# VHH binders against Intracellular ribonuclease LX (RNALX), part 21

Target 1, 213 residues: Intracellular ribonuclease LX (RNALX), of Solanum lycopersicum (Tomato) (Lycopersicon esculentum) (p80196)
Amino acid sequence: SQDFDFFYFVQQWPASYCDTRRSCCYPTTGKPDEDFSIHGLWPNYKDGKWPQNCDRESSLDESEFSDLISTMEKNWPSLACPSSDGLKFWSHEWLKHGTCSALNQHAYFQTALDFKTKSNLLQNLNNAGIKPRNGDYYGVESIKKAIEKGVGHTPFIECNVDSQGNHQLYQVYLCVDSSASKFIDCPIFPHGGKCGSKIEFPSFSTNDDHDEF
Short names: E, the ipSAE of ESMFold2; O, the ipSAE of OpenDDE; V2, 0.75 times the mean of E and O plus 0.25 times the DockQ between their complexes.

## First folded at step 14 (VHH; framework vhh_7zox_3)

Design m4 (from k5 with Y103F; at its last look DockQ between E and O 0.79; V2 from the best seeds 0.79)
Fold by ESMFold2, look of step 14:
Structure m4 (fold): chain B 213 residues (1-213), chain A 122 residues (1-122)
Amino acid sequence: as target 1 above (213 residues)
Amino acid sequence: DVQLVESGGGLVQPGGSLRLSCVASGFTFSEYAMGWVRQAPGKGLEWVSYISSGGSTGYADSVKGRFAISRDNAKNTLYLQMNRLKPEDTAVYYCAKEYYGSFWTPDAFDIAGQGTQVTVSS
């Protein structure tokens, strides 16, 4: 049954995942697009607690979502080492979170893919002049407003720290109602991942790779 | 495989103390942040505390000032000192290993053990 109050829908910025002291590995399909990718869709309670692993016998069954796999490889890549396909990552997200969602595997993955498309994060940021660019900083409130303008709901912005100690845009949290039908205002925001007032939005290119030919 | 074995729980009176331990294996313990999560009867999971690989600590508001997390990298062991225990601290406590994301999110850490029961009652 629906013994949770809402979902966090979480997307990550691949360059910020990889630009830390902890290394990353590209998936076997290659370097990810310069776009947000899905981290997960997580049932949560409005008091800040969460369920997980609601059916340990419901292992990932590739045949249930085979039509989605190519889209998930593009939009839900794993950046963990060593390089792999996404099945281990999707199995983790399904077993930990998806089994608590009241959705079957196909609906669970399709729903997350649909919400990535609807959120349109990169374009919403671009519309406000916020583009991935190494060495530049953006106001965290400007990032939030750009996303809010496009989505209609205030996001939570999580930052991490690059290998040089600079705070950067890492993950974006939006909230989805418990029936998985629409974005809603978040009943509660996560803690942690503090950003400060200005943060980087890095590109996959190093400083040396941004030069024209 | 990652293995986390929790111990040190028990039945205590309000105001009492307990020290939880978690012995880790199957990964390079010193390279990962570690944490404690708990689950009260009939409730969801919640974060209690974390400690980074470098020793920085954080605590949930409900336990700040009463609980102290620590680690011994030579013994691959995580600790939680719990003082001034209250009935609302009654829960199964799980040791958790860094996985992904922010320290206060459901996916930031994974549990792998069966946990240790802490019961605070008169």
Scores: ipSAE 0.750, ipTM 0.902, lowest interface PAE 0.8, mean pLDDT 90
Fold by OpenDDE, look of step 14:
Structure m4 (fold): chain B 213 residues (1-213), chain A 122 residues (1-122)
Amino acid sequence: as target 1 above (213 residues)
Amino acid sequence: DVQLVESGGGLVQPGGSLRLSCVASGFTFSEYAMGWVRQAPGKGLEWVSYISSGGSTGYADSVKGRFAISRDNAKNTLYLQMNRLKPEDTAVYYCAKEYYGSFWTPDAFDIAGQGTQVTVSS
């Protein structure tokens, strides 16, 4: 069967994205909130492989999801350079991944937004006393447990490395069933971006070195 | 526009070797991480290997010790040396350019070329 088995629902921590050797550019709509943002909703197979570009003729049509654009600008921004309003990023996500989801454009983006709200990652971490703060480190297992307590399923934590060589919370992976209806236990986790035992949860306050606005 | 042109694929017997090449254009090659992904018939895409702009490398467990990724920035070329090839290595191999995110994820890299066919069979 060519049908996918589940979705990776991936959220990123913008401060960690920018706190690397890689340049980051704030959206033209403004500096992102210090909150998790959506990276993507990705169809995946249970063996770790994935489909992509399932319909190359299905170009992004803003009219299909115009009612969601303001919410997407806030919750699904691009930090890639050059600065953008998100359309290019959303087009990429749709063409590469969304076309494989069996959802239309509106449903695809709405689903991702809904799951961001449902996961409520920052609040879940805060409830466990885990707050973004430069120089503070948290146990990766503590972070996982805090999210699990809130979401009901074990997340995968992906780390990147800051300019000083420290691991930091970069992305959170949750899994969604193929019908895009509920969170599920992940059949498989990604193989990259493994974290140390303790990782940084940075804030934007001191991350100006690589930021473009 | 980003262009990636793969070559070097072919038919080989189990235990044989191939060397894939990818010529890149349309961007500053030396500033981006590059990688290889492959797709076997009737299966999804999977990561094979990556190399950062700084030269750090990674490999899928299935190819570790057999494949070697390298790059020549002066030639804007990415390489994949494949040794001790197995039938399960049969796939179309694509050159991938860094896009958004971390290595080994579906969205970390973008493919732009047509790929090159690698067939390992007795």
Scores: ipSAE 0.822, ipTM 0.912, lowest interface PAE 0.4, mean pLDDT 92
ESMFold2 (binder alone), look of step 14: mean pLDDT 82; pTM 0.838

Design m5 (from k5 with K64E; at its last look DockQ between E and O 0.92; V2 from the best seeds 0.00; counts 0 for: unsure alone 64.6 < 65)
Fold by ESMFold2, look of step 16:
Structure m5 (fold): chain B 213 residues (1-213), chain A 122 residues (1-122)
Amino acid sequence: as target 1 above (213 residues)
Amino acid sequence: DVQLVESGGGLVQPGGSLRLSCVASGFTFSEYAMGWVRQAPGKGLEWVSYISSGGSTGYADSVEGRFAISRDNAKNTLYLQMNRLKPEDTAVYYCAKEYYGSYWTPDAFDIAGQGTQVTVSS
């Protein structure tokens, strides 16, 4: 199906991915920067359902987006094990979600990269005094307000749990209109992953002791 | 090489019950979270339920209290017990294997089988 109502644009905090009991694997290009990374740009319906795999024959073709690869390695890494160069992750995101977006491969990836830049999440949090630091806890409403001030729209904040059971900032959801031109208010927020009133924002530099498994 | 084979669907009256099964192969079943997603005619996909490798479970609001997910790691089999079925439960049900990130989002799970049809009709 090529019809859909909006995109979720989803970014993840690498330290919160990696400090769970499952750990993580850095990309073969190295440890990601201490910044939010793109997870995906996902067509969705306003009733909470979604399309996927809208053209199973449209395989990822690196020549269509070769000028973006170095930027995607920086901004769209996979932390899944085993370590990889990102092509499998991008192929999955394209085949599952991108084929439903009405964008070609270059436009799909470029659009997500542009929205990461526009969202400016880490700087918006920093402007509110919210910085990654182990042992510090922040109000979830303060995190939402900091992002809303910079982006103009209220995000959904998803939390996960570190290896010691502490809830932490994990993913940030923003919504994009179906023409992929601007942020909008989310028609619906995801089920699950809700946070308590205060959560960690862990530093990535102290999670630099993992391997593949 | 991942294979998921769903079964147990059928035609049932409103208020009835069905038990779906999914036999998995091509991966270490016990190490992954598993889930059920469904697609009603002419609609998008909808997350139904997950069960983690450790056995914790979650359900969509529309099925909570009526459906029960379970797994048998010795048989590489995932189950969905569906009780008090409603016409809006009519869909193809797919079992799905953990991919990336959270358990309840569009990217959480990948399907690999043909699914099993559940029809709830008077």
Scores: ipSAE 0.788, ipTM 0.915, lowest interface PAE 0.7, mean pLDDT 91
Fold by OpenDDE, look of step 17:
Structure m5 (fold): chain B 213 residues (1-213), chain A 122 residues (1-122)
Amino acid sequence: as target 1 above (213 residues)
Amino acid sequence: DVQLVESGGGLVQPGGSLRLSCVASGFTFSEYAMGWVRQAPGKGLEWVSYISSGGSTGYADSVEGRFAISRDNAKNTLYLQMNRLKPEDTAVYYCAKEYYGSYWTPDAFDIAGQGTQVTVSS
């Protein structure tokens, strides 16, 4: 087994996730905030490969991070169907990725929450005049620069495609050092999800097509 | 319970071909995207290819033009045709079921089987 080199810290834009042909289910805790939410904190190698399932016997234990659950419900929800309270999603992230992080469960989830706060993505975008609005498009380079100005490091912007074929801001990748202490420049960027020059930054519609169960 | 059983691996010379198969059970196969990931000895996992439920496909740059993913929903079977194999393709190949997110990411697919060994050597 090799020691990993860095973390991908991935945040998703819920409105973009739900604005596709794929199924979208709101958490049982309620409709997500119109803000970035955590997808994952993933150990990674500098060559683009990754470790996973480093300890299959380390099952999720809610008692280890009970003080974080309310915060995680707000900041780390799952939009997968069927609707859930997040525990299955967090269990998956922990067993697949967290067990390879050299962190315990509490530290792993706390770290992700802290880096969400530190990155402050929505505020950084707003400071640059980039706000979520249906029908408006922004330059992908402008989005990158706005985030870089706030975080101090260049992000990777992943796009998905809406029902009309338009590219929209879906996920933001930042890199964290292997000690989980600070943001760093990414040694390597993901391969897929390339964006056009201009992309949509959508907001939730009043008539969202979603399942609650 | 989800079960994925890989087969078709073996030893081949550089430039040779192999066809991997994966038989799925425990879920409605036709409704999920499927993928292949591989792991070389002492190395991490890497994404190889995906096929959506609708038949859309994607490939890693290292295998593009040489590998072809396909599926037979009536047989609950996933395939990977590998042509022009290189020593760098030596790895255990795993069939994987869709979980969450984009199909090319580390979090996209779950491995359930033991994989099949592919060795490319002179």
Scores: ipSAE 0.896, ipTM 0.952, lowest interface PAE 0.4, mean pLDDT 94
ESMFold2, look of step 14: ipSAE 0.781; ipTM 0.911
ESMFold2 (binder alone), look of step 14: mean pLDDT 83; pTM 0.845
OpenDDE, look of step 14: ipSAE 0.890; ipTM 0.949
ESMFold2 (binder alone), look of step 16: mean pLDDT 83; pTM 0.841
OpenDDE, look of step 16: ipSAE 0.884; ipTM 0.945
ESMFold2, look of step 17: ipSAE 0.723; ipTM 0.891
ESMFold2 (binder alone), look of step 17: mean pLDDT 83; pTM 0.845
ESMFold2, look of step 18: ipSAE 0.739; ipTM 0.899
ESMFold2 (binder alone), look of step 18: mean pLDDT 83; pTM 0.844
OpenDDE, look of step 18: ipSAE 0.890; ipTM 0.948
ESMFold2, look of step 19: ipSAE 0.760; ipTM 0.907
ESMFold2 (binder alone), look of step 19: mean pLDDT 81; pTM 0.834
OpenDDE, look of step 19: ipSAE 0.888; ipTM 0.946

Design m6 (from k5 with S52Y; at its last look DockQ between E and O 0.76; V2 from the best seeds 0.78)
Fold by ESMFold2, look of step 14:
Structure m6 (fold): chain B 213 residues (1-213), chain A 122 residues (1-122)
Amino acid sequence: as target 1 above (213 residues)
Amino acid sequence: DVQLVESGGGLVQPGGSLRLSCVASGFTFSEYAMGWVRQAPGKGLEWVSYIYSGGSTGYADSVKGRFAISRDNAKNTLYLQMNRLKPEDTAVYYCAKEYYGSYWTPDAFDIAGQGTQVTVSS
């Protein structure tokens, strides 16, 4: 019913959200695990444009995915302020993106959770000796190769800049076919968020400098 | 109750200019990044431009050098000056408020208004 070409599946590194000049707030469930978290699963067109809000009357219904909530709290937190339990964030993702996916609510959330597990990003990086540690720098191409080895497809790596001006690993984009069944090569990569040749992969455990404003 | 009211669209010849306005209410305007997103007939949404709360700006390659985004925090108003308009700029233009993530992605900004139609034709 909704005609789109592929999904971006986007995961975020929490420490890189929180060590910039931007305020961050942990979920009411506490500090996120030292792992990638889901940002979203976004229908897109091959020309770089996107659909959104494909059924404005389809409100989030917690009873449709209640069995997933604990897993989503751990794997799909929001770091926006003020702290929240995630329902507002998931409602936004569903209304804006999920309604365009041709999946029902349970399938939409379950699919994103399954792709996070399948991507296995942190372990794939660790297998290549790439670990979160403040002050260490890694080649962006090495990061891409480590993920590609484990997933079978080249990721897009988005960087942001910490409060000290250092480029760091922020988000990882993988592409999923329109039936939401498998990873595919991305038809198009995102426009912005480019990295330099070497970037940090920060850890929460040594983030004392994120409050330096 | 976020409200964004776009205006200033219209019919212009190629090479012409328009200035779009967006009046915001229901939030502290000066605290948020703002942006413009557009939708051409029969096409999906695309990012046009954004402006940080501190005033720094970004533009899509297709409009860079021709469009200029600005804001007046005292009037809670966002602007888009569009010069040297092309038929490819024909679209509904939406004012958008910062939500989450990077400013050039589908999730960065939320629209709340009806948009304003810009038509560029001979």
Scores: ipSAE 0.705, ipTM 0.887, lowest interface PAE 1.0, mean pLDDT 90
Fold by OpenDDE, look of step 14:
Structure m6 (fold): chain B 213 residues (1-213), chain A 122 residues (1-122)
Amino acid sequence: as target 1 above (213 residues)
Amino acid sequence: DVQLVESGGGLVQPGGSLRLSCVASGFTFSEYAMGWVRQAPGKGLEWVSYIYSGGSTGYADSVKGRFAISRDNAKNTLYLQMNRLKPEDTAVYYCAKEYYGSYWTPDAFDIAGQGTQVTVSS
């Protein structure tokens, strides 16, 4: 196996996750805040390939990061159905990606939490006058620039599609160096469907028809 | 429990064709996006193709125009028709199920099977 080159640090917009034809389920710990949440911290190669499941015997151990659980519940929730407290989601992220990071469980989750704080995505967008609001559209380039101004590096914006066929801000990709110390320019961005020129930044206010805990 | 069983791999000459199959069980197949990922020797995983529940498809640039993904929901089966195969297509091919989110990312799909070996060589 090869050493990985960098991390994708991925944050999701919960309202966009739920604003699709597919159902979402609020965590058993409560409705997520209207803020970006962590999806994952993923080791990656500079050629766009990735490692996974580097140690299948390294099961999640809550005792290793018990001091982070409350913070993770708020900042790293799962919206998958059925509703959960996040442990299954965190286990997946650890086994699939964390085991390839050269970090222990505590360091892996702490690192992701720290980078969420450092990136401060929602505030960066707000500083540029970009606020979550149903029915409003923003330029994808404006969103990128707003984040770049705050973080110092160009993000990748991933969009999903709502029930009406509109693109909406779903996930933000930032890159972190292999030592998990700082944001870097991404050597490569994910391939796939790109956002349109204008995208929605939805609010949870009209998405309460989804399953709650 | 989710089960994915790949088949159809083998040894072919450059320019040849193969058709991979994946039989799924343990979930409502028709409701999930599916895909194929591959791993060449000594290299990381890469996505090859995906198909949403609605039938929309995507392909890696390296296979576009040569590979075709399809699904038969009545049979809970995913297919990958591979034409004009190249040596660089040599890899273990895995069937992948949507996990979290619908976009193709390293985390959006999970593999569960042992994969099927595809070898393209003269």
Scores: ipSAE 0.857, ipTM 0.930, lowest interface PAE 0.4, mean pLDDT 93
ESMFold2 (binder alone), look of step 14: mean pLDDT 83; pTM 0.853

## First folded at step 16 (VHH; framework vhh_7zox_3)

Design n1 (from m5 with A108S; at its last look DockQ between E and O 0.80; V2 from the best seeds 0.80)
Fold by ESMFold2, look of step 16:
Structure n1 (fold): chain B 213 residues (1-213), chain A 122 residues (1-122)
Amino acid sequence: as target 1 above (213 residues)
Amino acid sequence: DVQLVESGGGLVQPGGSLRLSCVASGFTFSEYAMGWVRQAPGKGLEWVSYISSGGSTGYADSVEGRFAISRDNAKNTLYLQMNRLKPEDTAVYYCAKEYYGSYWTPDSFDIAGQGTQVTVSS
């Protein structure tokens, strides 16, 4: 429902999505930029539960956000197979989560795009000397500190496991207040996806582009 | 279209057991992770458990040690064995199919069925 407590704002590292045993497919616009991309903006309750599908009849209407599409293609791509233009992914995120946000479609997508810009994740990591590099490992606490320095709030760092069994930086969770106006400290962190003390931050090298289907 | 049909719910006393099942159709069941989510009356959705396509499992802290998820790929069926049930387990339980990303987030799984009611009282 629209009486939720906060949002998770979740960004994904594309190289880590694709460097697993699971297949990935690049968007029809091509290989994503080497940058974090938006996964979603998800209404949540502070007890760890969530609402979803709050208006099953509110289908995605491209005319409501047509001015944002080019920006969303760059910042909100899907890596799901088969390759697509992102409309299915955005439709899913809107129907499941956006309809519970108390925002209209344009405001929902614009808000997520604005928070990606404000979080400035890749630059905040780079300012701390943390860059995407195959074969290098970084301390999870160093990653958290770099993001906290730039954003002012401690993130949750989710890892996944590459095809060789190594932990890698996968998703970054920040929390947003229920009015969608600012970052806040997270009332609760997600349950799983914990990292070891040191993790990879992979790049989209030619060696990391195999298995694109 | 993805179809998920849950069954096996009912009324049990505290400490009792139930076995839920979910028959899937409209997709290649063996290729996807599956999960259970639940919703108590007047509350939000809560992740319960997952099982990957390869059989790896995970559980919410509130049910770990009491619930066991399993799958039968030959029957396109997902199961949840629920033991030592407590009043706080009262909810509609939904079978859910992998969507995108992780296995323990609001976006991890999609429901498609009406769910099955589990009531722990009396």
Scores: ipSAE 0.810, ipTM 0.923, lowest interface PAE 0.7, mean pLDDT 91
Fold by OpenDDE, look of step 16:
Structure n1 (fold): chain B 213 residues (1-213), chain A 122 residues (1-122)
Amino acid sequence: as target 1 above (213 residues)
Amino acid sequence: DVQLVESGGGLVQPGGSLRLSCVASGFTFSEYAMGWVRQAPGKGLEWVSYISSGGSTGYADSVEGRFAISRDNAKNTLYLQMNRLKPEDTAVYYCAKEYYGSYWTPDSFDIAGQGTQVTVSS
């Protein structure tokens, strides 16, 4: 198997996730914070391809990262239906991606948590006057610049589309070197989910199509 | 349990066509986006195409205009019409069920089947 070149570190905006035609279920641990949450840390090749399921025998073992679980519940929740406590999500991320990272389970999850903290996306956006609010739109380039200023590297912004056809800030892609030590410039960005010039940065709404708990 | 069974692969010459099929079971097919991913020899996985539950489609740049994804919900079947095939299209093609998030990322879809081999060679 070919060694991977870098990680995609992907964070999602929960309000945007839930503001689509797709089903959204709040975690059993509670409604997620109005903050970016971790989607995943994914080994990737510089040509845009990726490895997965590198060790199918390496099942998730909560005892390996028990000290991180509370933090993961807050920072790495699943919005998939049915509602869950995150273990199923984390198991999927580990088996599919983590097993290809050359990290053990604890290091894999800890690394993602650390990079979430380091990226400090919401704060970086706030520093630029970009705040989540329904009906407010921001330039996608402004969003990129705000994040770049904080992280030191250009992010990829992925947008989804709400029921009215508006583009929303959905996910932020940052790249991490293969040693999982630092942010790097992304060798390649995803091709899908491109944003319009202005995109909404929504907040949670009571009108969201979601199931609670 | 989710089951995805791919078929329709084969050996074709450059410029030829193939139609892949995937029969799904173990879940409500019509409620899920489906996709195709492929893996060339010695290479990583690559996203090829998706079709949402509502019928919206997307394609990788490398296949746009040549491939067409479709679905028959009554038959729980996903299709990939592949035209104007190129040697670089040679790969094992996997049918995939949506998992989480978008439709074009490494985490978008899960593969469950053994795939079907597509070989494009003169």
Scores: ipSAE 0.862, ipTM 0.934, lowest interface PAE 0.4, mean pLDDT 93
ESMFold2 (binder alone), look of step 16: mean pLDDT 83; pTM 0.845
ESMFold2, look of step 17: ipSAE 0.756; ipTM 0.907
ESMFold2 (binder alone), look of step 17: mean pLDDT 83; pTM 0.849
OpenDDE, look of step 17: ipSAE 0.854; ipTM 0.931

Design n2 (from m5 with K97R; at its last look DockQ between E and O 0.82; V2 from the best seeds 0.80)
Fold by ESMFold2, look of step 16:
Structure n2 (fold): chain B 213 residues (1-213), chain A 122 residues (1-122)
Amino acid sequence: as target 1 above (213 residues)
Amino acid sequence: DVQLVESGGGLVQPGGSLRLSCVASGFTFSEYAMGWVRQAPGKGLEWVSYISSGGSTGYADSVEGRFAISRDNAKNTLYLQMNRLKPEDTAVYYCAREYYGSYWTPDAFDIAGQGTQVTVSS
């Protein structure tokens, strides 16, 4: 039985996580790919509230999803310090959010991996000429339109602020129906994460030149 | 390990005030952002307020202008001053420690305590 209304499916941009004043640490498997990574798949109510920790005794059991681990290391890395293998991050996401999803552990993680593939964010942005490059800025509405063209639904774009005070693309929110079968229009958009009209899309690569905006 | 102990709740009439406290232990309090989340009976959780390690604050629209978050790093204590309370503020209030996300998201904070009940009724 599902007692929530939809999922937020949230992906984050690793360079934007790491170029703030906060510390970041790469996973023990190394520097993440220059691609969006999964943050989480979060049951939510349409009034903006959420459930959590729906079974505090359902500990993460690696044997239930062992076939997914290598894929999760690539697509669901932790950037928190100290460096880790991701199991603590996945345990947190499972205990807090996954236990409320009505999915078992394997299905929960597989579903999120499948939605990352379906969202195809980096390619959708690239198709619109929006590419990660330090020092370049893009219109936030252009980013939304590029993703909407590929996914069929308007995303919510969350920004954070780099160490120099510039707003940048940080997380992308898409919504998934409560049966975890498809993207839907978001019943409600998140609050916060102000972007302004133009935002940076930073790369991990060194950028030794700078074009005007 | 992390412990958060909330106190200061109670029964209050509309328009009244309460001050919640949260005593933290098991981590270096001054290095973490802290927040308050609340849950009305039979409802989901919602974010209330946030204070960074550097003292920057944020509030949910429903409480901005009425609530004030603060911290005393020397005492490992987080506070929430709640003024002009309304029946809709009735909830269990949880002290929470920064985990990972942006302050207004479900993943921003971890709850570790039992919470403190605030009841606003005429």
Scores: ipSAE 0.722, ipTM 0.892, lowest interface PAE 1.0, mean pLDDT 90
Fold by OpenDDE, look of step 16:
Structure n2 (fold): chain B 213 residues (1-213), chain A 122 residues (1-122)
Amino acid sequence: as target 1 above (213 residues)
Amino acid sequence: DVQLVESGGGLVQPGGSLRLSCVASGFTFSEYAMGWVRQAPGKGLEWVSYISSGGSTGYADSVEGRFAISRDNAKNTLYLQMNRLKPEDTAVYYCAREYYGSYWTPDAFDIAGQGTQVTVSS
């Protein structure tokens, strides 16, 4: 396999995920917290391309990271349908991306968890007066600045679009060096999911079109 | 089991055209977004195009205006019309089914097929 240049560390906002035409299913472990959750830790090249499935024989082994599972259920849930406990999601992330990271399973998942904690996105936003609330909109640049102030590096903000055509804060991209030791400035940002100037930071709603459990 | 079988690749000169096909089985094709990803020699994977279950399409900047993705749900088939091909389009092209997240991200689609080789050369 090829050596990668950096990691994309991607966190998602569950309420925004579920407020799309795409199906949304709460984990079998329960409704996600109103907090950012981990989508993935993805090896990437500077040119925007990526490696994947670097070791197809390296199946997920729960025994290698059993001590992290409870934490992962809370911080790395899947909203994909059908509802799951996260193992299928984590298996996908590991086989597709983790096997290319040069980390073992425990280190891979632990690293992602650690960077979630370090980034402390929700708190950083709250510190800037940016709070999740249906119907409230914030400047995308304000969101970027709030995160940058906390993390020390400029994030990429990915937006999705609700049924009314409004842009929502969907995912936050941060970059991690290839040694998985620190946040870095992103060599390249994704080309999709561009945000308008004002975007919604929604909270979970009872009107969400989703399947529970 | 999910199966995706690509075809239609080949050798063409710059400026030429190819039409790729992907036959899907093992799942309800019409309910899934589909996409194409490619991998050039010695390079990583890159997203090329997607088509949602509703027919919404997207393209990488490098192929916008030259490639056209489409689907025939009755035939469980995904297509990629490739026009005005360039040497930099040389790659193995893979058909992919949606998995998780936005359609243009590395995690959006899952590759299940062997791919089809596209070579653009004088």
Scores: ipSAE 0.856, ipTM 0.931, lowest interface PAE 0.5, mean pLDDT 94
ESMFold2 (binder alone), look of step 16: mean pLDDT 83; pTM 0.846

